# Ledger of designs, part 27: miniprotein binders against Probable HTH-type transcriptional regulator ArcR (arcR)

Target 1, 263 residues: Probable HTH-type transcriptional regulator ArcR (arcR), of Halobacterium salinarum (b0r9x6)
Amino acid sequence: MDPEAANNGEPRRITSVLNAVEIIDAIKEHRGITLQELTTELDLTKATIHTYMATLRQVGIVEQDGDGTYQLGDWFVPVSNYARNSTDLYRLGREEIDKLATQTRHTAHLVTESDGRQIVLYESMGEESVTTEYHLRMRETPRKLHTSAAGKSILAFLPEGRRETLISEIEFGTESSTPIGSPDALREQLATVRDQGYAINDEEEIHGIRSIGAPIRGRTEDVAGAVSVTAPKTRLQNAEFAGEVPALVMEAANIIEVRLETA
Below, E stands for the ipSAE of ESMFold2; O stands for the ipSAE of OpenDDE; V2 stands for 0.75 times the mean of E and O plus 0.25 times the DockQ between their complexes.

## First folded at step 22 (miniprotein)

Design aa3 (at its last look DockQ between E and O 0.89; V2 from the best seeds 0.82)
Fold by ESMFold2, look of step 22:
Parts: sequence; structure tokens; C-alpha cells
Structure aa3 (fold): chain B 263 residues (1-263), chain A 87 residues (1-87)
Amino acid sequence: as target 1 above (263 residues)
Amino acid sequence: DPETLEEIRELFNEATELMQEAHELYQKGDLESVRRLIREMLRLIWRMRRLVRRLIEDSGNPELVYQASDLIREMAQIARELTRLVR
């Protein structure tokens, strides 16, 4: 082992890579962006942004359309498919998500956690599912775990130290924060999730939308991910919301968990 | 583990007894009691999931893990049937 490596503790972070990611995120968030809009939103000079865009275009990560708007390139499509298809959670879970969507008639998700954020690995739509551009955008952006039933399922079963760290990073009481009003309110919800085995989001994220989620435990007593079902309240009435849907979500999560542990 | 096997048997027996009781209460028109039994079924499913986890962690027989998981599937179908009664 190199003595210099032992004395450093942690590798350097490369600022230019972080800036490129910030630009990519801005393109996603705005569904295409002009150079002027980038200079308004980012803490980078116009000249610096121009250099990044030239580089990102050269490698095919960014494209520019006919009206001057920058878009993400198609390069991401096969890369994301490869990354997803390589995970055991996706491979062993996707059929159960299809079954869940069929059984409930609603949208089902397979979710994993990365660096404190939820990432949708697979989505399956039942006969009564509804998709809007707003919901598509929400699913494309990693969000903190407290914002959804799937995320709360993950957060509730993380080791206590990590759970408390993530809670400490949440900004409560702002217009951009969750409708959960305080850390203690969130802790109470998570304790209920641990006691009953599933999480509820009843119009907490979006008016008129409700969801149920359950955890998929991992081999190291951590959490591999979660399963969830989401639907408009008008399509997912109280009987199903309090009865069969939690049962089916927990069953799907169990099967996936068993496959992960015994494969 | 023999103690875990007995817990699995007891949980499934409770589930089948809940189903029978729910049908009797339904015939009497007592839908609120049926809803209460559905909530009880959800708690039994969660308890069975915890037993499945214990079997996995004890390096248990894979057939036993799959058998317990099949019982969870059956209990979920019971919850579906009972939910239809109170729809």
C-alpha cells in the first residue's frame, strides 16, 4: 500500500466534474435550457458555462436544437439501461412489480436508495394508472427519502444512526419542504412504519394522490429498496387503501427480498 | 428452528380463523368488525414477514423460506377477498 494514500484519508473531488453534473441537472429540470437561462440559474460565469457546453457537446452528452436550446443527448439512454439492468434488485423484482400493477390496477414502482435519495428502477402501469408531465418529472429526479411512501419505507428501516443523519439534513417549515412539519413528526411516522410494516402517503405529497410502500431488506440488515403503489384517491378508495393494497405491497416486497437473499 | 416453525403454523391458523370469522360477521352485516379483522390480517402478514427474515438470517432451509413466503401470498389473497366484502 502507498504511504501517501494512507496519509490522505479521502480522494480529491474534481470541481469541473461537479459543475458538469450541475449543468446536466439544470437541463433536466428545465426540460431544455438556453445559455442565458443557465447563467441566471448557476453560480458560474458565462465564459465558464460556454466552455462546459462545448465540451459536453463534443462528447455527445449535450445537444443543441434548432432554436438554441440545449438538451441531453441520447447517450444517456443505453447507459441508464445498462446500469439498471445490471442490478439484482431490478432483475429479480421487475416481474413482481408488473404483477402488482395488474392486481391493483394502479402504478407500481420498484425503488432503490442511493446516497440518501430514492431512485425509481422500474415502473409498471395498471389499467387505471394516470401519468402527467409533472409526475414524469418527479420520477426522473432523485428525491430525499421522506417525500414518498417508498422513501419512508426505506428511511424507517435504515440503521438508526444513518436515519438520524438523513433526518438532520431535512429543511422543515419552508415552502420547498415536505408537508411533514418537524423532525419529531417524521420520527413518529417512521416508528409507525416499523411497527406495521408499510408506509402511507395520503395526499401528503400531492393533493388527490395516495400511495402505499413497503421495504425490501438487504443482506447486511440494511435496506435494498422498496415497493410502492400510487393512485389518485378517486381510484384508490378507503377499502382498498386500508386492506388489499397494503397486503399486496407487503407480499411483493417479501418475494423480492427472499429472491435477493436466496439467489 | 422448531420454535419458528410453530410460530409460522400459529400465524397461518390465526389467518384462516380470521377469514372464517370475517365471513360470519359479514353474514350478520357487521362490516365494521370485518374491517377490523382486515387490519388484523395486515398485522399477521407483517409478523410472518419477520419470521421469514429470521429463517433467512439463521441460514434456514430454502424450502422452508419459500413455504413461509407462500403462506404470505395466501394471506394477501385472503385480505383481497375480505376487502371485497367491505367495498
Scores: ipSAE 0.814, ipTM 0.944, lowest interface PAE 0.5, mean pLDDT 85
Fold by OpenDDE base, look of step 22:
Structure aa3 (fold): chain B 263 residues (1-263), chain A 87 residues (1-87)
Amino acid sequence: as target 1 above (263 residues)
Amino acid sequence: DPETLEEIRELFNEATELMQEAHELYQKGDLESVRRLIREMLRLIWRMRRLVRRLIEDSGNPELVYQASDLIREMAQIARELTRLVR
């Protein structure tokens, strides 16, 4: 009886790779982590963790500060740039995001979906853009789709089965719950997005912040991503929020969509 | 599809008419009606995007797709102009 067959039908994985990813995630989540904290979090021996950290430091994935705190190294920067630059969405979309930021004078984003989460592929800052700690964190942490205008734009146009699966995974009524408050209220908002072709977030995620998003459809019925504009409510007037910005976001999304289909 | 191309032309004509109507309403001081027409323009842009998608799927003619996309750009500029009237 081959003892490898007994592990609950899960596909074989390399534990050392998984552990390395968990270490990277722990460093990122804690914004730096000590060897002692890692030992507590990962249920690994201090000696084992030390060997991982030595290996990760050798290749520049991890660095160690003078106080003994581990940080992520610059190794990620060129690797991340390569990964992003390898996507058609980024290559074909980047210029339209720069134009959108210039035209609106606000922050524009190119967003993709990965496993029900939004990933910011590109950000462009308009003349009136304000960099907030929120915008920095949005690049660092994949968010659930229902939390942003870009994400709602994607979620609205995903296949119904996938959309309903993702809605079912939302914990409503918790501290982390969406201000939308219920699955049915979310479905209604997503129906409105499908009807009008863009999504709105008016102070839903952050007080005083507004965003408008539009989907970029893929070659099939799939969604390749979204474009969005985000601004403080004080800088994005109601007229612009209800007219110019939705129009320009839909235009930018269309141009990217056409490029993806004709390239 | 020739029918899709005709629908695209009809939508662009409707957008042009909406722009003219909005300017007339603005001259009368009816800003609320102008705001309504901006919402209608956004609906037209979305309808046009759906037609562009149909052109992509049905014709595979890149030139028609680009022409339709240029019309969406023009419609977005109309929406921008109308937005300036109600600022």
Scores: ipSAE 0.788, ipTM 0.936, lowest interface PAE 0.5, mean pLDDT 89
ESMFold2 (binder alone), look of step 22: mean pLDDT 74; pTM 0.663

Design aa4 (from l2 with R51E; at its last read DockQ between E and O 0.93; V2 from the best seeds 0.86)
Fold by OpenDDE base, last read:
Structure aa4 (fold): chain B 263 residues (1-263), chain A 88 residues (1-88)
Amino acid sequence: as target 1 above (263 residues)
Amino acid sequence: SDPETLEEIRELFNEATELMQEAHELYQKGDLESVRRLIREMLRLIWRMRELVRRLIEDSGNPELVYQASDLIREMAQIARELTRLVR
């Protein structure tokens, strides 16, 4: 039987793998979950869930606290490190992100795109960096590209068809909506990003936070990722925000782009 | 062609150097707003230089030429940094 044989128009998938991912997501979303809560959230029997949890615990994907709460295990750490280290973007970009963080004294990020979302591949902290709950959440949860300066810098330089598709999937005017307010306002911002070569967030995503991002272009019309600097508004002055930081972000992005194309 | 792109790079870098000199003169006159305008122009020049570096990559991909042009972006970024310090 061809394992790719579509059943009723949907591609054949391994349900047990999907269920394992749903369990991982549930643990992550709830910041720990009990067997009873999992039984309520998942369309699985308690006995089935218990078997999944026993299996995931055996391999170290899940751990169980003394109170019976399930957490994510350290299995993800080396696997994530391997996945990151396997990318040319990370290998060629990491040093420039460290340099950028040192030069700006702020937090620098190397970002990639996956399925219209940003993934932080690397973070470097400068002397003036503040670890905010925001920075923690950015590492833990892939956000839609339009939400960050790094993401907007990617979105601006994606092929037009892909960009328009991703814009069409944005819910505007909802509680979870972007402060940009409309698709046309986003298109205008992205046009400005293409003109100037960098994106800006000035308290757009989070009150009191500023970010500047620049794209790392791939071959042809593709975007490999972005470089960004993020800081509290209280530490990133208007002069730096409008001058030094955009310049250094574009420089870092250029160096990484050159390395990717000449390696 | 690489020679044409290299000429554009040289012209653009000369413009950046002239802009730096003008900004210092304006700073000495106390015209900080004009210095801020020139910093924004320097950022535009940096972006244009990145586009020229991309053109070098796409044309011949000669690593030596690409790295030489990228070094000019570094110098331009340092100019932007220096000018930013004047208006802090």
Scores: ipSAE 0.827, ipTM 0.953, lowest interface PAE 0.5, mean pLDDT 90
Fold by ESMFold2, look of step 22:
Structure aa4 (fold): chain B 263 residues (1-263), chain A 88 residues (1-88)
Amino acid sequence: as target 1 above (263 residues)
Amino acid sequence: SDPETLEEIRELFNEATELMQEAHELYQKGDLESVRRLIREMLRLIWRMRELVRRLIEDSGNPELVYQASDLIREMAQIARELTRLVR
């Protein structure tokens, strides 16, 4: 379908904007990209891509380094800060995430959902926290909800229709899936989450990493986001994993929920 | 209604403090597996308390009452931390 064609009651989409976004995505995913690599990734001529790059450079969205590699420009730094800082969830939740990281000594996250994917709004590092590629990718690449404790907390409390739609879009048994082997296995986990109030990820995504998450429900019957704590299994032992950490995660989620409802 | 929800909150918190006392008694007897079971029960009480707090929001949304109830959840989480230390 032509994205610029008339759409039943919806504004027409502009192909050049979609192409620009695709170029931005490619630069991010490749950690820098050459013009030739872009012609491999995109169904556009080299000349057309060159014109996009010239425009994106003029506005500061893209920069070119000395070896001809394109990078994302500094334009994104203040824009992303503004977008995050303007949300009620971030403003009202970040303090509790700092407290949670301090109390558990591990990494705590404030997570929201956008179009079926988890977005990290805030990360706080406790004294024993370990910076990993996992943490960096959580901040940069939206992932499907079923892949993490925070995401499962959100998925479990979404309205049933939306939850089932998102489950139907999961390709079980792929690189991006968890050890959860089927839709029914996931539904059982989510039912447990709804019953107990928190979600577990015990090495499901990354060997040696475990996490606990809890939902932050919104003013409507939808979900505003989630709180989570993540740590290496060697630093988050079974007693804490089955006891104090779920309690602290649920307490943090409650305070944020209350602040959203009474602000 | 607020009065009915507040009574349930009070009763649930009393249940949590009785659970803590029971856990300490079992710990003194060396029954750590029962202490772990009571920790799991405390987590269920915390979740039930979250549901009561949300019901209080839906009833009136009185901020003073909601924050007072949330303080009880904070106390229950601290109890869970103390009990976790017993079985660490």
Scores: ipSAE 0.855, ipTM 0.960, lowest interface PAE 0.4, mean pLDDT 87
ESMFold2 (binder alone), look of step 22: mean pLDDT 81; pTM 0.770
OpenDDE base, look of step 22: ipSAE 0.822; ipTM 0.950
ESMFold2, fold request of step 24: ipSAE 0.847, 0.855, 0.854; ipTM 0.960, 0.962, 0.962
ESMFold2 (binder alone), fold request of step 24: mean pLDDT 81, 81, 81; pTM 0.769, 0.769, 0.763
OpenDDE base, fold request of step 24: ipSAE 0.823, 0.815, 0.820; ipTM 0.950, 0.949, 0.950
ESMFold2, last read: ipSAE 0.851, 0.850, 0.850; ipTM 0.961, 0.962, 0.963
ESMFold2 (binder alone), last read: mean pLDDT 82, 79, 81; pTM 0.771, 0.738, 0.767
OpenDDE base, last read: ipSAE 0.811, 0.819; ipTM 0.948, 0.949

Design aa5 (from l2 with R10L; at its last look DockQ between E and O 0.92; V2 from the best seeds 0.84)
Fold by OpenDDE base, look of step 22:
Structure aa5 (fold): chain B 263 residues (1-263), chain A 88 residues (1-88)
Amino acid sequence: as target 1 above (263 residues)
Amino acid sequence: SDPETLEEILELFNEATELMQEAHELYQKGDLESVRRLIREMLRLIWRMRRLVRRLIEDSGNPELVYQASDLIREMAQIARELTRLVR
């Protein structure tokens, strides 16, 4: 009897690695966590968790504050920098994001997609940029694609089957639901994005915040990522929002796309 | 074919330059709403041009043609910026 057959067709996984990831996620989600809170959340014994924490602390993945709260260690910083720097999208896109931020005077983002979620690979701040708690959270937490202009620009150009799968996973009419009230309303917006070549978010995610995004296509019909500009409504005038910024976002996305294809 | 795609690219760029001229004339007449319409048309031209650049990449991948077309997109984006400045 092949021991692989016993686990309901799911591929064998190393439980200790999964548990370590769950601990990391719990620390991040709670912005620090105690041993007692971890014990409650992970359904593991206090002694087991203590052994994980001792191991993770030894390697610098986790740190412990003087009050006993566990935090994520600086081990992630060089590792995450390496992971980002290993992507062609980041290497070839970063300079165009800096140019875009300078030209618009606003915050520019380079975004990629992973498992139906957006990941911010790079952020550049123009002279008029405002760092909000939102921008910090966007770097820390992968969000669903429909929540941002960058994400909508990716979602619009994903293969139809994958796009429809991701739309079907959206809980509409919940507190977490976007102002996009229905799947059909989202499909209509995505059709507009395909027609225009850019996506708009006008206070859809955050009151007083506007964003414009454009897709970066890969070598195939796949989407490699997106470029976006984000600004407070008070700093991004209607004329700039409807003209200059869409043009510059599409230009930046084209330059990155060309670089990806010619590299 | 690459020659046909290049012809379409040149046509779009010519249309963009004509649109820029028309927008300046409309601005001089004080018709800012028509200028705003032409900015939206310029954005459509930029997107059409990006699709043609993609076609060049997919068909032959001639780097020189791709770069030339991308330079035209940059010029079109600059036109859109200039026109936007008129209606600020």
Scores: ipSAE 0.781, ipTM 0.935, lowest interface PAE 0.5, mean pLDDT 90
Fold by ESMFold2, look of step 22:
Structure aa5 (fold): chain B 263 residues (1-263), chain A 88 residues (1-88)
Amino acid sequence: as target 1 above (263 residues)
Amino acid sequence: SDPETLEEILELFNEATELMQEAHELYQKGDLESVRRLIREMLRLIWRMRRLVRRLIEDSGNPELVYQASDLIREMAQIARELTRLVR
């Protein structure tokens, strides 16, 4: 039979769309990029990349600074706002995250999961919040669930089969290993999270940073997301870290969960 | 069932209020280690209350009952805040 019209059920892939996405990713990852740098990053000719950039500029997806550096255009701002603002989790949760940030005086997050990665839907900064460039980059890049208190809260309450699949994808004992040294160590942490109702990250991701997270349970054995509070250890001392912050995080997660289930 | 779950909710909340009173008494005696232990116990009660709220959702999903029970979780969280101030 004809391979091009074969009975494979797979739609063809459009290479130019994939290349455009790769260019967008490169601009984001490098915080701006020149045409020459794109030539070294991608397996495309300079002429081909120039044509992509001309097209992306025409529609407003890419803009060029006066020094020749390409940046992502404002086209993305309303698109991302629409995507986030249209979710029930964001609409029903953002006010509670603002309250949590005010009550704890630290940074609070509303987090969802997509394809085994955590995505920050909303961030609210309390009076004592300290935001670093490193944390800003972390918000812009989906991360695996085990890397944070919010992510561990989600992972702990996923169905067992899915949880085990995601654990199997984590590199333990390699360059990208987390401070959690083995699958069994992670499973033990997740069992504790299920037993106590909140997850702890006490300098496990970054020295000097601590966080508390709690799950937002979804319908029927699923998880909608998580709530978390994050702060430098110097700003979030042991009394609050072991007392009021877990309590407030669990309370916020409960309210959001209830609103999702009764909306 | 809702009646059974509501009874458990009320018992658990009473336990939380008794815990708060005990913690204040221990604080007046200067026993901060015991106050910290009771704070950890309060966190366990909050999690147990969340599970009871979940049961209300799964049983009837009655919004009035679910939100009333959630108000009790908010009160328990405020108790935890108050007790945390004692041992800060």
Scores: ipSAE 0.841, ipTM 0.958, lowest interface PAE 0.5, mean pLDDT 86
ESMFold2 (binder alone), look of step 22: mean pLDDT 80; pTM 0.753

## First folded at step 23 (miniprotein)

Design ab1 (from aa4 with V53I; at its last fold request DockQ between E and O 0.91; V2 from the best seeds 0.85)
Fold by ESMFold2, look of step 23:
Structure ab1 (fold): chain B 263 residues (1-263), chain A 88 residues (1-88)
Amino acid sequence: as target 1 above (263 residues)
Amino acid sequence: SDPETLEEIRELFNEATELMQEAHELYQKGDLESVRRLIREMLRLIWRMRELIRRLIEDSGNPELVYQASDLIREMAQIARELTRLVR
């Protein structure tokens, strides 16, 4: 983050708050971090970081394991529940995601967009659901929209100006799991999504994993989020992937969409 | 308007039921490639139905009509599931 800057009409930023957020981010990204590791990543003295950690521990934002490793604390559990439960999309959509997971027998997701990134609001696991460790980690981090079927569904239906801005911010060829090599290739996929009403991710994010997504549009021409189903290719065969799963995903997205529009 | 949009919804759903019948006939003849083509057509009809439902919302926003039309998407999705079983 930029240090405190004079912007002549915008509020001053408080450096200690930004540092605390950076520490929280580092703990999450490393799935636990030692004090020494933090001093390597932050431009702060060890003593200063220790003082932050003491305060964060007192509040319950950070806790320390028996081996000295810092973890995120229980403070986040009720706060995240409140934040999620406050969204209409979650409240109106969660049951449809449960039904979708049951019907497809795979993992279903309810996804929203914030600041150009996808955030998983709800996950329901069907009878044949399988999730890799890497995939679980990716769900815990806001991701760019082009990386998944749910994200492409959102991106395809955003207003053109915003969609093009987000495309311009993508560094093609630097992401380890995506075969999309250029902005034009992505635009072509998104045009297909707009034409057919659902997006496909066939091993684009993770080798051996495929998914189908569909948009949940808002009261204007904006997008509230997306629905998706994800499974290993070995468990989601071509017939279902090309037939019933897109149909069920679009049906779930429709119900949630109409609930939002008529609430 | 609601009457015009509801007419298009009815016509589209009739097309969906006709596709189901045609797919079963082609299946009996062993023409699975054509059944797969009809499944893709069914997906197209579901998307068109979603667009008609949004028009219904824009026209009046009558919740009863919107939810009744959404029930047709549920039925169309079940047709897609049944057709998928034919080519599984």
Scores: ipSAE 0.853, ipTM 0.960, lowest interface PAE 0.5, mean pLDDT 87
Fold by OpenDDE base, fold request of step 24:
Structure ab1 (fold): chain B 263 residues (1-263), chain A 88 residues (1-88)
Amino acid sequence: as target 1 above (263 residues)
Amino acid sequence: SDPETLEEIRELFNEATELMQEAHELYQKGDLESVRRLIREMLRLIWRMRELIRRLIEDSGNPELVYQASDLIREMAQIARELTRLVR
């Protein structure tokens, strides 16, 4: 008997760690949470939750505001910085993202994929960049790949089996649905991305925002991440959006790819 | 093979250079729509160059050759920038 197999055939996991992660996710999702709200959301006793919160506070993972609202503590800041700084993609890509932001004068991103979601590893702001609440949220919440130009560029170049799996998990026609009307429409867009080598979002995700993304291919058929530029439509003219910016995004993606493969 | 891929890279870069010249001629004639078409073609050439670089990586992975080809992408991107400024 594999000592890691639970009696139900599921891999053995430490429930207390899962619960701690669920608490962290709840705090993040609610932008702060009370003990009462946690008790309503989690299938745990108030006393158990209180003990978790006391433990998480002791280690600085959670903090409690003067009103009793729990927040995420500063523990995450150095840990997340370490996690990011340890990636080859970040180390080899950061400078090219800064260069891209300078060259385009817009916001440039280095994106990686995790479990069919995009994670922003690095953001650089050009002279014309505007910090929007959208950009803040994009750093805080992993989004499904189909939602962004960067994510579409990754999704397009993922192995077909993985791509189709991720497409099958998309809920079309719901309030949370992608502006892409169907799985087949998404497949067609992704085919265009494979043909062009870059993805475009023109007001698809957010009205008045444009994005261009290009993949950073990994070894074999894998994708290490993507490079993107994002700008308000009012600041990124059609000529630049259709010419200079795609070219520079592909250049940046290429040099990062080359660095990753030659390192 | 690396030599075959390098020849394709050279041919592709020559095509990009010719495209740049054609675009300038068309610009001088006031045909901005044709210049916009050639910018889209330049983007296609950049992508094709990335595919050829990928082939170099997969074949020998010779860093010097790969970086030389990447420098050509940089030049092609600068062409795309220049042409974009013409149609701004």
Scores: ipSAE 0.826, ipTM 0.952, lowest interface PAE 0.5, mean pLDDT 90
ESMFold2 (binder alone), look of step 23: mean pLDDT 79; pTM 0.725
OpenDDE base, look of step 23: ipSAE 0.812; ipTM 0.944
ESMFold2, fold request of step 24: ipSAE 0.837, 0.840, 0.842; ipTM 0.958, 0.960, 0.956
ESMFold2 (binder alone), fold request of step 24: mean pLDDT 78, 75, 77; pTM 0.723, 0.682, 0.702
OpenDDE base, fold request of step 24: ipSAE 0.824, 0.814; ipTM 0.950, 0.948

Design ab2 (from aa4 with R10L; at its last look DockQ between E and O 0.87; V2 from the best seeds 0.83)
Fold by OpenDDE base, look of step 23:
Structure ab2 (fold): chain B 263 residues (1-263), chain A 88 residues (1-88)
Amino acid sequence: as target 1 above (263 residues)
Amino acid sequence: SDPETLEEILELFNEATELMQEAHELYQKGDLESVRRLIREMLRLIWRMRELVRRLIEDSGNPELVYQASDLIREMAQIARELTRLVR
């Protein structure tokens, strides 16, 4: 009985590609990783890992520091830029995000969804913007949609079946749980987002940080992405948070939506 | 139909302009809470206008009409900004 035929119903994948991705993720998560640490984290021999690292280093996907720590190489920079620049959402949205950041003086984001997570396609910083570790993390790590105003904006307008699936995957009441606290409370917030056309995050993710987001719809009622503005509560006053910023976020989202539909 | 949707768009924009006028009158009276209420109403109008723009896209997709309606959203957003400045 040929052991190769254990087609356990899983689609055939190239293990070496999966392992390379796991290595990349490990480097990113640890902010650099040693060969020894990789050997501990991955179910691979040290010799195998060394060969992967040599291969990844050869192509510039990985670099090795003088202390032996592996880092991600500059290969990702042009590839990521190409991947982003190839999206209609980025190409048509970028200018409106820059405008939004200028108008609000705060940080504006263009966000898309991928596999139930938010990806920041573009960030623009207004004059009053503060670069926080939070903003860096948002750009580096796909987050669950319910964690941000942009993500909630997307989640609210996703098809109901997909939305409910994603809600069911949220571990409420864990350390990773959002302040929303329950699936029903999230559903209520998302219903409010559908009613008002924008989402708010008022210190929900980070104390002293508030955000407003609006969805960008696609041709098939699918959500193409979202626009958001994020600012410290001390800089985004209640009047602006309740009036100007929601209006500008909705306007920006509308312009991008129109451009996507008319392009 | 596009004409019906356009009529609704014009009605909403007229409502937004009336709301702006009312808000200025209330501001002159010192009723800032009512101005804040009207800002929330303006945001609702902007959302409703976006839904109408979406309808235009889905119906004929006439780019000129869609852009014209989108320009009204821009104007409404400016109204919301102006009113927000009154209550700062």
Scores: ipSAE 0.800, ipTM 0.941, lowest interface PAE 0.5, mean pLDDT 90
Fold by ESMFold2, look of step 23:
Structure ab2 (fold): chain B 263 residues (1-263), chain A 88 residues (1-88)
Amino acid sequence: as target 1 above (263 residues)
Amino acid sequence: SDPETLEEILELFNEATELMQEAHELYQKGDLESVRRLIREMLRLIWRMRELVRRLIEDSGNPELVYQASDLIREMAQIARELTRLVR
């Protein structure tokens, strides 16, 4: 995590808060973790980690099993519900995502952006949807915007300054399952997204997975989010992938965009 | 302005219905590759329609007109679904 530092008029970062978040992330990533396992994951002493865990347990953010394994506490459930349910995008978009999942028979997502990463606000499962452990983890972990059709839809319509900053932070050539090999290749894809109104991800993130996304634009220069449909290639074949699914995704994105503008 | 934008919306929707007719005729001739090309054109028309809907919002924000134009996007998406069934 970043050290506590002040720069260019920004407030200082509090290292102990960052460490606590890192511990929480490790518990989530490993679906439960021991103190010993945390010492191999974090740049903190065992004694220091133990002190953090004692504090986090006192607050109810962390719980401990009888065998010493730490888990996340129920504290997060009402907090996350409040955070999601309070957004206009979720309240006005949820119904349209349900309709999209029904129409396409596949998994539909409502996505927003936070700090350069995509956040899934809502997921709806169509009749042909398949749930995997990968898909569960994907929904729980904020990912960079270039890795998905929804994310590319957002990235394409962000203000140019923000878009270029985020592109500069991408380490290209390390994603062997993704054909995007350079900043210019990504810029070309994003230009196509702006020109045609939807983004594709055809096995670019994960072999055998394809998706279509479209932007939900805001009144100002920022993007509110995106809509997407995702499915295994074996269940979403070329005709639908190149025809009806982009059309339906753009329709859903339009309805949500309109509701945001007129609510 | 709203009248000019509405005129463009109606013209674009007419283009979509003409495209649907052309795609059906090409299907009857067995030219599925041309039908697939017209499906891609329909997707471009849907995006252009979204841009016109956004212009309506900017011009007046009249919810009635905006939702009416959005209904046309729904109809165009249904056309794309029908054409997609032809090339399955």
Scores: ipSAE 0.835, ipTM 0.955, lowest interface PAE 0.5, mean pLDDT 87
ESMFold2 (binder alone), look of step 23: mean pLDDT 81; pTM 0.770

